# VH-VL binders against UPF0173 metal-dependent hydrolase Caur_2542, part 1

Scores and structures below are computed, not measured.

Target 1, 243 residues: UPF0173 metal-dependent hydrolase Caur_2542, of Chloroflexus aurantiacus (a9wi57)
Amino acid sequence: MATLGRNVTITLIGHGTFHLTTPEGRNILIDAWVDGNPVCPEPWKARVRENLAAIFVTHGHFDHIADLVDLARETGATVVCQYDMVPYLEGEGIPAAQLVGFNKGGTVTVADVRATMTTAHHSSTIYENGQIINLGTAAGYVLRFSNGFTVYHTGDTCVTMDMQIIGELYRPDLVILPIGDHFTMDPRQAAYALKLIGAKYAIPEHYGTFPILTGTPEALIEHCREFGVTTEVIALKPGESVS
Below, numbering starts at 1 at the first letter of every chain, in headers, positions and changes, except where a header shows other numbers; antibody chains are not in Kabat numbers.
ipSAE, averaged over its two directions, is called F for ESMFold2-Fast, E for ESMFold2 and O for OpenDDE. V2 adds 0.75 times the mean of E and O to 0.25 times the DockQ between the complexes of E and O.
[cut] stands for letters that were removed.
The coordinates of atoms that the task and the answers printed are left out; those that the model quotes come from them. Centres of patches stay.

## First folded at step 4 (VH-VL)

Design g01 (from f16 with heavy chain N104L; framework fv_felzartamab)
Fold by ESMFold2-Fast, scan of step 4:
Structure g01 (fold): chain C 243 residues (1-243), chain A 124 residues (1-124), chain B 107 residues (1-107)
Amino acid sequence: as target 1 above (243 residues)
Amino acid sequence: QVQLVESGGGLVQPGGSLRLSCAASGFTFSHYAMNWVRQAPGKGLEWVSGISGSGGITYYADSVKGRFTISRDNSKNTLYLQMNSLRAEDTAVYYCAKSRYNWLFPGYYYMDVWGQGTLVTVSS
Amino acid sequence: DIELTQPPSVSVAPGQTARISCSGDSLGSKYVYWYQQKPGQAPVLVIYEDNKRPSGIPERFSGSNSGNTATLTISGTQAEDEADYYCQSYDSSTPVVFGGGTKLTVL
């Protein structure tokens, strides 16, 4: 039962999709796989649509953007994404006024949140209508809230020494990171990432949704002990929150 | 002009083997997951196996695990199904079908293009 | 592991609305797809992602999906719509699960 005490609520919607409520009561999503997501709890399909101010996109794979266009058009939410993704999303029917495109190293302010785009070592290409569509390169985010609470979402990635730079520059309080193995870090790499970053809290994601995603929070905790990492692992089930 | 053409079906005795082929044309074969779906005479559709665009991920129905092997040769635009230890219950028309995306999970693997099928009869 | 249940048959008069159901645990949390199959022919995709029509599929075909039940609706049913209809979804262990099929008779 961890308590953040920073007036930010974080909910795992399932797999790689997160819902956050800011200190000002604004609702935001990180990635957008909801309606077709096999682990998303039924009540949260309606709840993500309530007062949705912004959606932050880490990369263009289907399990991160499947509901992006529909949610953006339905709610009027601002879509924050890598610059190269903007023409594609506009072509899919998201109004240009709702699109905020930027790139790695840059910072934008949306829904009273300062967002810095970080690098992630992963792909961001989709296949549709017989075409390879390049949606830029995979990214993560450092989200700094009005009260100074800072969340680092690594995006889908392998471990990289660049994470030490993010830890030193931004001093995140909480890290959201994948542990599923196969497509992203395994639990041991994720534990080493936490050693590089130095955050007090971690929420694992991108595991257990499919049989091939074999990483577990228990394995992450074991490897944190192996590396002398004192980060508290908050293993949320889909629909669970921490505040 | 997307087209899928199955071949290799025929009569085989129980315990025997067959290899089915599916020749693809009119699209970039390596960019799409492919499926085998079968239909026994007078029965419904049963998904048999699927393979990702790269061939790195495969899935099998429990009824065929350990007996059937799906594979693809992207240089030849051809999908294969190696069927071993065949049983009378494997008698069916086998369809080759193209998924919309290249990954074999949640909602991606609906089949937008189907071949005409090839009949496999397992009987003495 | 999800199991999809369809009625084995549905009958409708020409010009009337046909409704074919597909039921499964928490099916509304997944995408559903619908295929039409006429005797001796390969299946044809008529609805994808719950309610979208492929190019060339008549507007009289529509879909919905909520709770535990997805529905294929054919408005103003025509004789040519007589066929077997299959729903399809997925779960975390398998990318493709078919319903048992429904024979639509237009009489």
Scores: ipSAE 0.006, ipTM 0.462, lowest interface PAE 13.2, mean pLDDT 89

Design g02 (from f16 with heavy chain N102D N104I; framework fv_felzartamab)
Fold by ESMFold2-Fast, scan of step 4:
Structure g02 (fold): chain C 243 residues (1-243), chain A 124 residues (1-124), chain B 107 residues (1-107)
Amino acid sequence: as target 1 above (243 residues)
Amino acid sequence: QVQLVESGGGLVQPGGSLRLSCAASGFTFSHYAMNWVRQAPGKGLEWVSGISGSGGITYYADSVKGRFTISRDNSKNTLYLQMNSLRAEDTAVYYCAKSRYDWIFPGYYYMDVWGQGTLVTVSS
Amino acid sequence: DIELTQPPSVSVAPGQTARISCSGDSLGSKYVYWYQQKPGQAPVLVIYEDNKRPSGIPERFSGSNSGNTATLTISGTQAEDEADYYCQSYDSSTPVVFGGGTKLTVL
């Protein structure tokens, strides 16, 4: 079990949903696919609702926002998302007072976390009631905690040179990145992304949930070795935490 | 107005082959996953196969895997089911059904629009 | 693999509330969908994602899903509601799993 030593607990809920507890004891989510998520452990369906302060949304695909509206309405959590998503979420019943809309390059502070929205090369639409609803463009986040611990969640994306800029400007301690292939980076591209970013730790996500998401942490580790990347890969199973 | 019209059903002998078609209209066909669901006489619904909007992802029920092939021609707004090595237990009304989403995710394969079905009878 | 169990039949008098159950291990942790099928017709979606109604479905139809059991509820049942009802869910290996169906008779 890896130890981060930064008083931040990170739990993989499943697929692309993460639960984090800040140094101040505030609970936050990155993305919100819980109740319908087939890999989410049963105890965590209730636990994500306990003292939930904020939900950070990377993009509008269903496997990232399926439970967003229900969780926000139930818990009163602040929803942090790309500005173009705000009218849709307000229309779905999230009170305007709970919505914090901003955009790439911008920074907001929510739940004692300083969050900068980054770009991700991916789509961000849903098909609902026969309509194609544009929910902006896919995003990632750099989350800087009060003690300086910094997490870069790339969002759903392919590898891009922009990741080197994120690494140089923010020097994240830990990267959360997809390795599933097909819709996101494969393990080899993800290993190259880690080379660009230069973070000490990485948590892979967005793999194994569906048969087409064939990437594995083992393949990621092999390609990190191939590229001379010294990043420690922390392969969390759903329900597992690192702190 | 969304419509799905199945065709190609009929009588076929065990071990034979048959191809079903489903003509779609009233929506952007390539944006939605499509399904085949069957119902044996007097029995319940059984999902057979599904295909993503692009045609790049396909799934099959274990009962038909290796024998049936789902495909689509988005330029013709048509869904197909190629059925090989047919068995008596494949006898059913076959429904073409549109998913609410372009499914790549378990749990979101529910069907919002259904065709009227086409009967396939496998008998000697 | 999840198995969905429904009662084969349910009977109610006109104007009474009909309840049709759908049971499966940890079903409350999954979304459930409900279809209505009248003789000689294709199924019609009446409830999606546990408790939501498609446009055009009467308000008397509602759904719930908790623990191991999802329930389709029809308040003030009318003669036109006579039909077979199927629940649908999924698991990680199978995208679509149907219950065996329930025949609703309005006497």
Scores: ipSAE 0.000, ipTM 0.417, lowest interface PAE 17.0, mean pLDDT 88

Design g04 (from f16 with heavy chain N102E N104Y; framework fv_felzartamab)
Fold by ESMFold2-Fast, scan of step 4:
Order: sequence, then C-alpha cells, then structure tokens
Structure g04 (fold): chain C 243 residues (1-243), chain A 124 residues (1-124), chain B 107 residues (1-107)
Amino acid sequence: as target 1 above (243 residues)
Amino acid sequence: QVQLVESGGGLVQPGGSLRLSCAASGFTFSHYAMNWVRQAPGKGLEWVSGISGSGGITYYADSVKGRFTISRDNSKNTLYLQMNSLRAEDTAVYYCAKSRYEWYFPGYYYMDVWGQGTLVTVSS
Amino acid sequence: DIELTQPPSVSVAPGQTARISCSGDSLGSKYVYWYQQKPGQAPVLVIYEDNKRPSGIPERFSGSNSGNTATLTISGTQAEDEADYYCQSYDSSTPVVFGGGTKLTVL
C-alpha cells in the first residue's frame, strides 16, 4: 500500500463518503452517507462524529447527503456546498451560521483547507415526500491543504476534457474518482480521466456498493496500462486509510 | 388511502406459467419502487423481485432469476409478475408491496404498504 | 451472502417486555426493519431504519441495532401483539433479506 507522506489521512467510509484529517489534525468529510450506508464499517458511524470540522458536499443525491443534516446538527460542522443547496439545508434544520454556499470556479477556505468547486457532469436532485427537489448541478472539489498537498475529488461524473484544465491549473497530487459504471464513469473512462488529470495517486470510489455498480479497481488498473497512465491506484476498502 | 390489490393467482401444473397483477391506488404510482414478496405455507417471508418507479431497474432473487419477470404499467397503476417454468417450491402467497421511497439503490427497498396477497399453487 | 438469524419463538407474560433478536455479520452498519404478521393477514411495518415507528404503531414498540444484533423491543406486551415478527436488512449484493421469523406467544 502506498504512503502519501503528506500528513493528510484519507479514509474511505464507503461508496462516495470520505473522511480526511488535515495536517493540523482537523477532521473533514466529503459527502455524508454513513448510518444507512450498507458498506460503512460499524465503528466509523461513531468515528465520523469525532471533532468533525466540515462536510464538503459534491451533489444532492441521497447516497451523498442522507446523513448530512443529522451530522451537521450533532457536530456543529460547517457544511460547504453549492449555493442552491443552502435554502434547502437551512429548511431542513442546519443553522445558517454553519452553511457556506458557493459555486463552480469559486474558492473558499474552511478548516484550513482551500476548496475550489469544479464542474461534474451528473444530476443533483433528491426525491422527498412526493416532491422532486432540484439541488443545483453536480460538482467536484479541488482541496489544497496547508502544506500544498492537493486532492481533486471529481464528484459523480462522466469523463470530460475539463479534467485536463483542472490537472493543468491545480496539479493535484491525488484524485478521487468514481469507477462504478451505470451512474458514473466505468473503469475505462476513469483511466482516461487519470490520463487527462495527471495525478500521482488515485483512489477509486462509487463501486461494489450495489450489484449494479460493477466497476473494479482491477479493471481500472488494466485500462491505465492501456492508456500509458502511470498514476498509482490505491484501492481502499471501506474503513481503510492512506496517509 | 393507499391500496394494493393482487390478482391472477390460482392452480397451475409444474412447468406452467401465470401472470400476477397488482392494482395500486391512493399514491403517485410512478414515484415508488414496488416489490413482490412470497410466503410458502407455514414458512417465512421471501423477497422475490423489485422494480424502480420508472421501471428501468429490476432486481430478482436467485431462486427466480431467468424464470420470473417483473414489470409495471405506470399509465394503468399496475405492477406485474410473469412467472414461467413454475415448480412445486414456487407454491406460496404472493404479496405486492410498496417501498417507502423511490430508490434505485437496493438497500432501501423496504415495504411500508402491503397488499392482501394472492395464492399460487403449483401442483398436478 | 448475508443471513439474518432470529430465534424461532419467544414467550412473554402479559405486561412484560418482549425482546426479539436479529443477528447478522456487521448488521449494526446497516438499517434494520421489522414487520408484524398476524395469522391470515399481510405483514405490517412496525419499525423502520433501526428505531423509527410508522404512524399508527404504538409507542411500546421500539428498536435498536448495534454490532451484529438488532433487537425489537415490545414494552408492556399486550395479547394483540401475539404474532410472527420478521426482521429485514440488505447487503451490497441483495436489496432485501428477511430473517426466518419469530413467533411471539403472549402466555
């Protein structure tokens, strides 16, 4: 298993939910599907609540926000999300003081992390109480830590040439990207995305949670060889970390 | 008032076919995933099949995969189960059941409303 | 493959607390649902998402889920609570998995 050597710990909680500890020891979450997540290890239900400073939201689908309101209310964490989600989340009971809304192309600083919201080609809607609620458009994040370590989380997306721009402008060290197929990139598209981005490390996500999500890290590695991609694939299982 | 009413059950010989129907009312049918759950005489509940609100995603228990087909007609508020190559062990009361949320993801196909059930007997 | 194990029967005196267990590997990391079924009737959802009650279900019904075991608790058990009880959960390969059921007898 690779070491990052960058004083940032990244843990896959399961599916699309990641827990990161910054060089300063701040705990942050990317997306928030924990309690009902079928692959989340039981001890991590309590652990994600420990000193949680911020939650970064990529988009509004249930498998990314199911526990968002409860976690934010319980922990007091700052919720960082696309501007259009703010009225919905405030209406669900998250205090306005905990909500930081912004949009694609913009940068905010939360928990000592500089976060730039990027585009993702995906939908962002939740079905609730017989209503279809539009929560904006899907997004990814470039997270730059205090020591210069940079993580690009693509969000849920298909492959897009915009990833080359992100790679050139931000030069991410590590990319987190979906490989599950059906709702997101398949492993071959993800390998091509890694070619466009040019990061040293990649952590695949959004696969194996349900039978329909058939992509595998092994297939991703095969297609990386096909495209001449030298990115090291770090296949974390739920509850596993790299630092 | 949410209601689910099954029909189409009956006696059929081994190797035969039946089509079950479930008439839904009192809710926006196309917004909810639907399920078939069966119960053999004196036995427990066994989930058979599920279908998303749009009909685009279907799931099957291994015991029926390749023999049974779940479908829905949202214009008629009706759920179907086409059962082919029936076996004695398929004898059961078949329940139609509504999932609480419209979830494409299998983990949330729990059932808040159930029909009365329809008996399927596979015997000579 | 996930398998949910329930005791086949539980007996309780009227007014006493009944506890029905449902065991499966890492079950506490998933949601658990509970159904009540009386003879000749369709099942009725009594607990969803580990510990929540649907509208119309008496307050004496409660649930918990931790580690490998989920528990349905019926406080002050009444004669009308005599029924079969089924737990349900899921895993990444199967959307609906039922336990074998527990017959609750109110003595």
Scores: ipSAE 0.000, ipTM 0.468, lowest interface PAE 13.7, mean pLDDT 89

Design k01 (from f05 with heavy chain S54R; framework fv_felzartamab)
Fold by ESMFold2-Fast, scan of step 4:
Structure k01 (fold): chain C 243 residues (1-243), chain A 122 residues (1-122), chain B 107 residues (1-107)
Amino acid sequence: as target 1 above (243 residues)
Amino acid sequence: QVQLVESGGGLVQPGGSLRLSCAASGFTFSDYYMNWVRQAPGKGLEWVSGISSRGSYTYYADSVKGRFTISRDNSKNTLYLQMNSLRAEDTAVYYCAREGRLLYFGELPDYWGQGTLVTVSS
Amino acid sequence: DIELTQPPSVSVAPGQTARISCSGDKLGDKYVYWYQQKPGQAPVLVIYQDNKRPSGIPERFSGSNSGNTATLTISGTQAEDEADYYCQAWDSSTYVVFGGGTKLTVL
C-alpha cells in the first residue's frame, strides 16, 4: 500500500474505527467499536488499549461507541466529543475529568493534535433501556498534527457542499470517508465528495461489514475517474496501516 | 438534600445469599453512576461494584466477580446488590455511594449512605 | 494495578498544619479524591479532583497532586478534624482504588 512519509500511522481497526499514532508517538482512536466488531482482527482488540491517549467520537450510534466507556475507563484516555454527548457519557461512567466537549466549528488540542469539529449529515440518537437519548448531531473531524499533516474524517454522512469549504480552509492531505451506501454515501457520492475536498489520499470505510453495506473501493476508484478526481484511494483491510 | 439509605444486611451462613438495597432521594437518581463500597470491621475501604446511570455497564472487584450482581431500578430510585456464595471475608459494612459527575452548570459531590452490616458466620 | 500508600498515622497540635500524603505510580496523571471518616460514621468527601472542595467543607482543607504524590493539607487544624482520612483514585485495571487510610490525631 501507499506510504505517507509524514510520521503519522493510520490503521483501520474495522468498519468505522481508526487507530492513529502521532509524530510524537501518541496513540489515538477515532470512534470505538472493537470487542464486538466482527471485522476487527483479534490482536488489535488488545493493541488499541496500549498507551491510548484520546478517543475522538463522531456520533453516538452503537457501531461507533460500543466500546467507548470501557476503553475510556480502562485506559484513562481523554474522550473528545460533541458537548451534548457529555452528560450521557458521564452517566455511563466516564469520569468528567476525561471528557472534552466542544462543538462544530470549534478547535481543541488533545494528544498534540489540533481537532476541529465539522458537520456531518447523519443522525446521532440512540434507544437504551426504553429511553430515546439525543446525543447531539453527527460530526466529523479535521485533525492537524504537529508537523502540519492534516486528516479529514467526514464522519458518517451524505455528500454536502460544505465539504468544499472544509477542503479550502483546511487543505487536508488525507480523507477518511464512508462508501458503504444505505446509511452513508455510496461510492459515487464519495467520489464527488473527494472532488469537493481535493485531498491527495483517501481511505474508504464503513463498507463490507454487513451485507447491506455494498459499496466497494473499486467502484469508488471508477467514479473518481468519471469525475476527473486524481485522489489516490488507499483501500486498507482491517488491521492494515499506512504511514 | 441528598440521602442514601441502605437495607438488607444481617447474619448469614457461608455459602448463603443476601440482597442489599439502597434507597436514594434528594437528587435525580437516573443521572448518576452508583457504587457499593465495603469496610471490614477495623479495616479500610474497599470498592466492590459500580453501575452506570442507565444500567448499561456494570463493574466488579475481582474478589466478588461471578458471585455478586449489581442492578438498579431508576423508576424506584433504588440500587441493589445481590450477593451469592458468601464467604467469611465478605463480612463488612456495605455502603451505597453516589459517584459525582459534571453537569452543564457544575458538579455535585459524592455522597455515602450510613451503611448496612453483613456478617457471614456459622 | 496501582497501589495507594498512606502513612498509617499523623499527629498535629491544634492550630498547626497537617499534611497527609498519598503515593502511587504516576498518581499525578490521575484525579485524587479525599474522604474523612469519623468513628461509627459514613465517609464524607472533603476534596474532589485533586484540589476542589465540596460545598460545606471548610476552606482550611486543600489538596494537591503532582508526580507520584497527592497531599491533603489541613491548615489551622481543629480538634473536630480528628478522623481517618482516605485517598482514592481511579485505575484502568482495578477501577476504584482506596489508600489504606491515615489516622489524624489532634493533640
Scores: ipSAE 0.000, ipTM 0.397, lowest interface PAE 15.9, mean pLDDT 87

Design k03 (from f05 with heavy chain P109F; framework fv_felzartamab)
Fold by ESMFold2-Fast, scan of step 4:
Structure k03 (fold): chain C 243 residues (1-243), chain A 122 residues (1-122), chain B 107 residues (1-107)
Amino acid sequence: as target 1 above (243 residues)
Amino acid sequence: QVQLVESGGGLVQPGGSLRLSCAASGFTFSDYYMNWVRQAPGKGLEWVSGISSSGSYTYYADSVKGRFTISRDNSKNTLYLQMNSLRAEDTAVYYCAREGRLLYFGELFDYWGQGTLVTVSS
Amino acid sequence: DIELTQPPSVSVAPGQTARISCSGDKLGDKYVYWYQQKPGQAPVLVIYQDNKRPSGIPERFSGSNSGNTATLTISGTQAEDEADYYCQAWDSSTYVVFGGGTKLTVL
């Protein structure tokens, strides 16, 4: 028998996009900024399309959905998103049969993964062709794999006490969380979030892509010590994986 | 210790066929993309073909597309290259190379075999 | 689709710094890898992702990549560094692309 985490591979594609392979060998994405992503390694621009079963969308900002419609149409992947995004994505050309819309607190099963949508305190509105398009509110996910391994992706967010409830109810093994500051948590807020969640592992994201995103894994580790948090920080660079 | 051992090279006439094999050991073969890279006598490196860890996706250089077929048997830890309609310009040492995309450091072609010589001559 | 251009040869005296260039359109937007090949041997990865060294590669090897040019730098060049060096990048249309190779001569 595999131990927790041994049968799930997590790869940082870059910025906020993650590729995961399930115990069954199914490939899934969290968010979809690939082709125009300046930090995405070239091999992964093609590779994310291979055996892609599902794409989980945290919110509608460009740096999270730029390639969503194209990837879904090319691969046939199931797009899992907040219900309010469904009419927009169908209008952009994703077949209704590929769209699974649900909402915060709800759980769906896609690609052998049980996904619960969580809250995230962030905006989810886009501007295109002179119009403001509301794509609901930002979300995170708790992904529970067939072997019990559980990943909590906070989405883009500030720290919130709701993270303690998520940690207590779902007991995630690993947390993916932003540390970039400016648009999301800074490293100190992220360290406090890890205190609330209580996970064994953390993968920081959404930093270093642009000069304004100044948070660092080193600062996160320092603030974890400040708050007495023993979570192991796994600082992946774009293209790097952990299993 | 990672080890890649190529075999199946030899002398063949133009229009003939050869099948190359690469036996892998020292790592979990089914976790890695694998590639074939060749080198003509006195010339540089040329990428030939690549295959995903599952074997579901294959990639080819334009120079070999339609003539060569890459495959793998994860139960035998073996990579294959079926070479058909061989031409004089296919004469080269063929290297088996592991793609480090699933390693923590994201290295490409982190390990190479010793190569097997394919000579296409009349 | 990118093409990688390397000088065919570079010469350096023992103990001096060797610099091998690799040029391609917008190459600084891609990761570059460097391989060393000695006569009769398989290539060996010496630099990955522009500037990182694999375990076992001497500290005298370093890399950089910006604009249109990547550079492999060998400080305090030793006689055993004499070899052919190849740069490599990924391209979404042609996948794997190698440079033509540079013969480093240590005089």
Scores: ipSAE 0.006, ipTM 0.426, lowest interface PAE 15.2, mean pLDDT 87

Design k09 (from f05 with heavy chain E107S, light chain K30R; framework fv_felzartamab)
Fold by ESMFold2-Fast, scan of step 4:
Structure k09 (fold): chain C 243 residues (1-243), chain A 122 residues (1-122), chain B 107 residues (1-107)
Amino acid sequence: as target 1 above (243 residues)
Amino acid sequence: QVQLVESGGGLVQPGGSLRLSCAASGFTFSDYYMNWVRQAPGKGLEWVSGISSSGSYTYYADSVKGRFTISRDNSKNTLYLQMNSLRAEDTAVYYCAREGRLLYFGSLPDYWGQGTLVTVSS
Amino acid sequence: DIELTQPPSVSVAPGQTARISCSGDKLGDRYVYWYQQKPGQAPVLVIYQDNKRPSGIPERFSGSNSGNTATLTISGTQAEDEADYYCQAWDSSTYVVFGGGTKLTVL
C-alpha cells in the first residue's frame, strides 16, 4: 500500500465512487454507485454503509448516483450536492434535513471537511419514467481536511484552464481525476490537467469498468513524463486504499 | 506487417562509439513511442532508452545516462541510438521495440526487432 | 524503485498447468505484462495489463495480479510453450522494469 502520511484514508470503491476516512475518523463518500457497480468488491457493499457521515455528489448521471437515495435514507448521511439537485432528491425520498445544496465557488463544512464546489465540463441530465430531468451542471470538489490535507476531485470533465486556478488557489496535495476517455478525459488530457494543477499525488478513476473506457494508468504515467509532470500516480484497484 | 530492422552493431574497443539504427515499416512510425532494450549473452532483458513520438522527450536507464543518446527521424521512419564511452558491460544484443498504441502509450513493447549484437572487447 | 523477482525455472509435464510468479513490492497496484522468448528470437507479448491477451495468443495463456505477486498461468501446456518468460512493470523513477526471467521446461 502507498502511504500519504496525512491521516486520511482514500479507497477506490470502483469506477467513480470513493470512500474517505477523515482525521477525526468520519466516513464520507464521493459519488454513490455501489450495489449495481460491477467492479465494486462484495465486502465494500456492506462497508460503505458503516458509520457513513456524508455523500458528496459530483453530478447526476446513473453511474454516480444509483445508490444515493438508498444509502442516504439507510445511514442518515448528509448529502452534499449542487443546489439544483435538491428538489429532485427530496422528491426521491431524502429528507430535507439531510440535504446541503450549494453551488460552484461556494464552500460548506460537512463532517469536519471544508468543501468548495468547482466547475467541471460535463452534462448532468437524466431520463426517468419518460421524463428529461435537468440536475444542474457537473461539478468537482476541493475537500480540505482539519489537518490541512487537501484533495481535489475534478468530477467528470474534460481538461480546462480553470484547473490551473484551482491548483494555485487551493494547492491540493492529491487529485482524483478520470482517465477513461469517451465520456471524460483520456490519459493525455489527464496528464495535462495534472500539469495545470501541480499536485503531489494523483489517483485515476473512471476507466476499465466497460470496454469503451480504454484509458490506463500506464498511459497516464507516460504522458506525465512526456509533459514533464512529476505527480506520483497512485493506481488503486477497486477495494484498495492509500493513507 | 509491422517490421523493425536493427543495424549498426559490431565489435568495438572499450571507450569507443557505435551508432545503431532501426528501420521501421508497416505502421505510422511518427505515432509511436520507441524503445531500445538490450540483452547480454545468456542474461535477461534490460531497458536502455525511450523516445516520444515527436522526439521531444527522451529518457534513459541510469546505467547509460550521459553516454547514450536516443533520437529519431520521422521522415525516414528510423530510430537511432548513439553509444559513446562503451564499456565491456554494454556487450549485448540491442532490440528496437515499439510501444503498443492499441494497449497503451509508453514503455510496453508490443513489437520487437530481431536485434543487433554489440560486442565491446579489446 | 521496484524490483521484480521470478523463479529461475519451472518444469511441467505436457497437458499440465504451468504457473510462473513475478513478485515486487505492491505489484498489485501496477499493471504487469508478460513476454515469451524462444531461443534465438525476439520477445513476444503474451499478456498485457495483468490478464489480457493480444490477438493471436492462445486462450490457454492467462494472468492475474494481486498484493505483491503477479502470476502467468498456462493451462494444458504444450511443447511449443517451452521458452523464457519475462514479467514487466512500470516504475516512475526507473521506467521499464523487467523480471529476471523464468525458463519453462515441458517434459
Scores: ipSAE 0.005, ipTM 0.411, lowest interface PAE 16.4, mean pLDDT 87

Design k10 (from f05 with heavy chain S56K, light chain S93D; framework fv_felzartamab)
Fold by ESMFold2-Fast, scan of step 4:
Structure k10 (fold): chain C 243 residues (1-243), chain A 122 residues (1-122), chain B 107 residues (1-107)
Amino acid sequence: as target 1 above (243 residues)
Amino acid sequence: QVQLVESGGGLVQPGGSLRLSCAASGFTFSDYYMNWVRQAPGKGLEWVSGISSSGKYTYYADSVKGRFTISRDNSKNTLYLQMNSLRAEDTAVYYCAREGRLLYFGELPDYWGQGTLVTVSS
Amino acid sequence: DIELTQPPSVSVAPGQTARISCSGDKLGDKYVYWYQQKPGQAPVLVIYQDNKRPSGIPERFSGSNSGNTATLTISGTQAEDEADYYCQAWDSDTYVVFGGGTKLTVL
């Protein structure tokens, strides 16, 4: 078992959904696709609901928010999202008191985590009941824990030079980034993103869930070697954790 | 369960060639980067060459670059080291080693074979 | 590129704690692995990723890695722990890098 040694546990639930436990023992989720997620292990469908304090939303696509409203209503968790999503989520039944809306460049503190919203180059528009709903623009997060451990989740994105700025300003210890290709970076682009960010560890996500998402951790590691990237790739299978 | 078994070592004249093989079992060979590491008599460990899980990327120590070629056959779970233009200073025990760099989470300790002796002497 | 420096020898009395250092620029930003090698035998991994023990390695072996220095610690050192110890790290420029090795003598 690999260890981060920083009293933060990170579990890949599957696809783009992550469960984290803070140094204080608070449980948080990044994105919320659980019940209908074909790669989510059965025990984790119940476990994500245990003492859930907050859910951080990267963008509004189905494979990131399908269970958001149900989880928020069931657990009372605070939902942290881009400001433009707030009216939509309130209209879907999440109480206003549970919604924390902010925007890119801003920082909020929720569940003892200091969260800065970052840019991501991706869409965040959905179609529901015959309506086109704009849920803002795709985002990532820099999550800084009480002990200084810092996680950068890029969100769904292509590679961008902005990642170098994020790496230099926030010095993330660990980055979570998509490698699935088609809708996000491929493994080669993700390896270049890791070169820009400069984190010690990387956890790949958003691959293998559907046949079209063809990127692999093996390809990511090969391209890291191609670009001289020293970041160590931690390829979690759904349900696996690192602490 | 994990096993790495080297073969192909022996006595060879300077300028000669040898091909080392490493037969792997007990793990998914195609998931791991593999290395050759050598040790001259009474000396420390020296990394020689490495190969990616797919075989697409290969890496060499400067001392062997251009003379040695690493390759693998994932269908046979076998790693190879083709050694050409051998020199007296290539005399060493050559170890096959599974790289400890994580591809997947879990316990992934490095595993080493027993080694095969290569002696380059006139 | 990174170069790993180890003391050439360390001596310890039976039952005492042995500490073997491995120094390199920004080594704390990398994973460090430790190998034990007894005469005539292949190296055996005793610590991986800075501080983890493989199955079958006694709990008296532990590791740490911060700043520029990684340390292998053997508590209550036993006669069978007498061996050469090598640290190892990955570097993007030079790939697999080994330290020069430390001969541990248990007197």
Scores: ipSAE 0.006, ipTM 0.417, lowest interface PAE 15.0, mean pLDDT 86

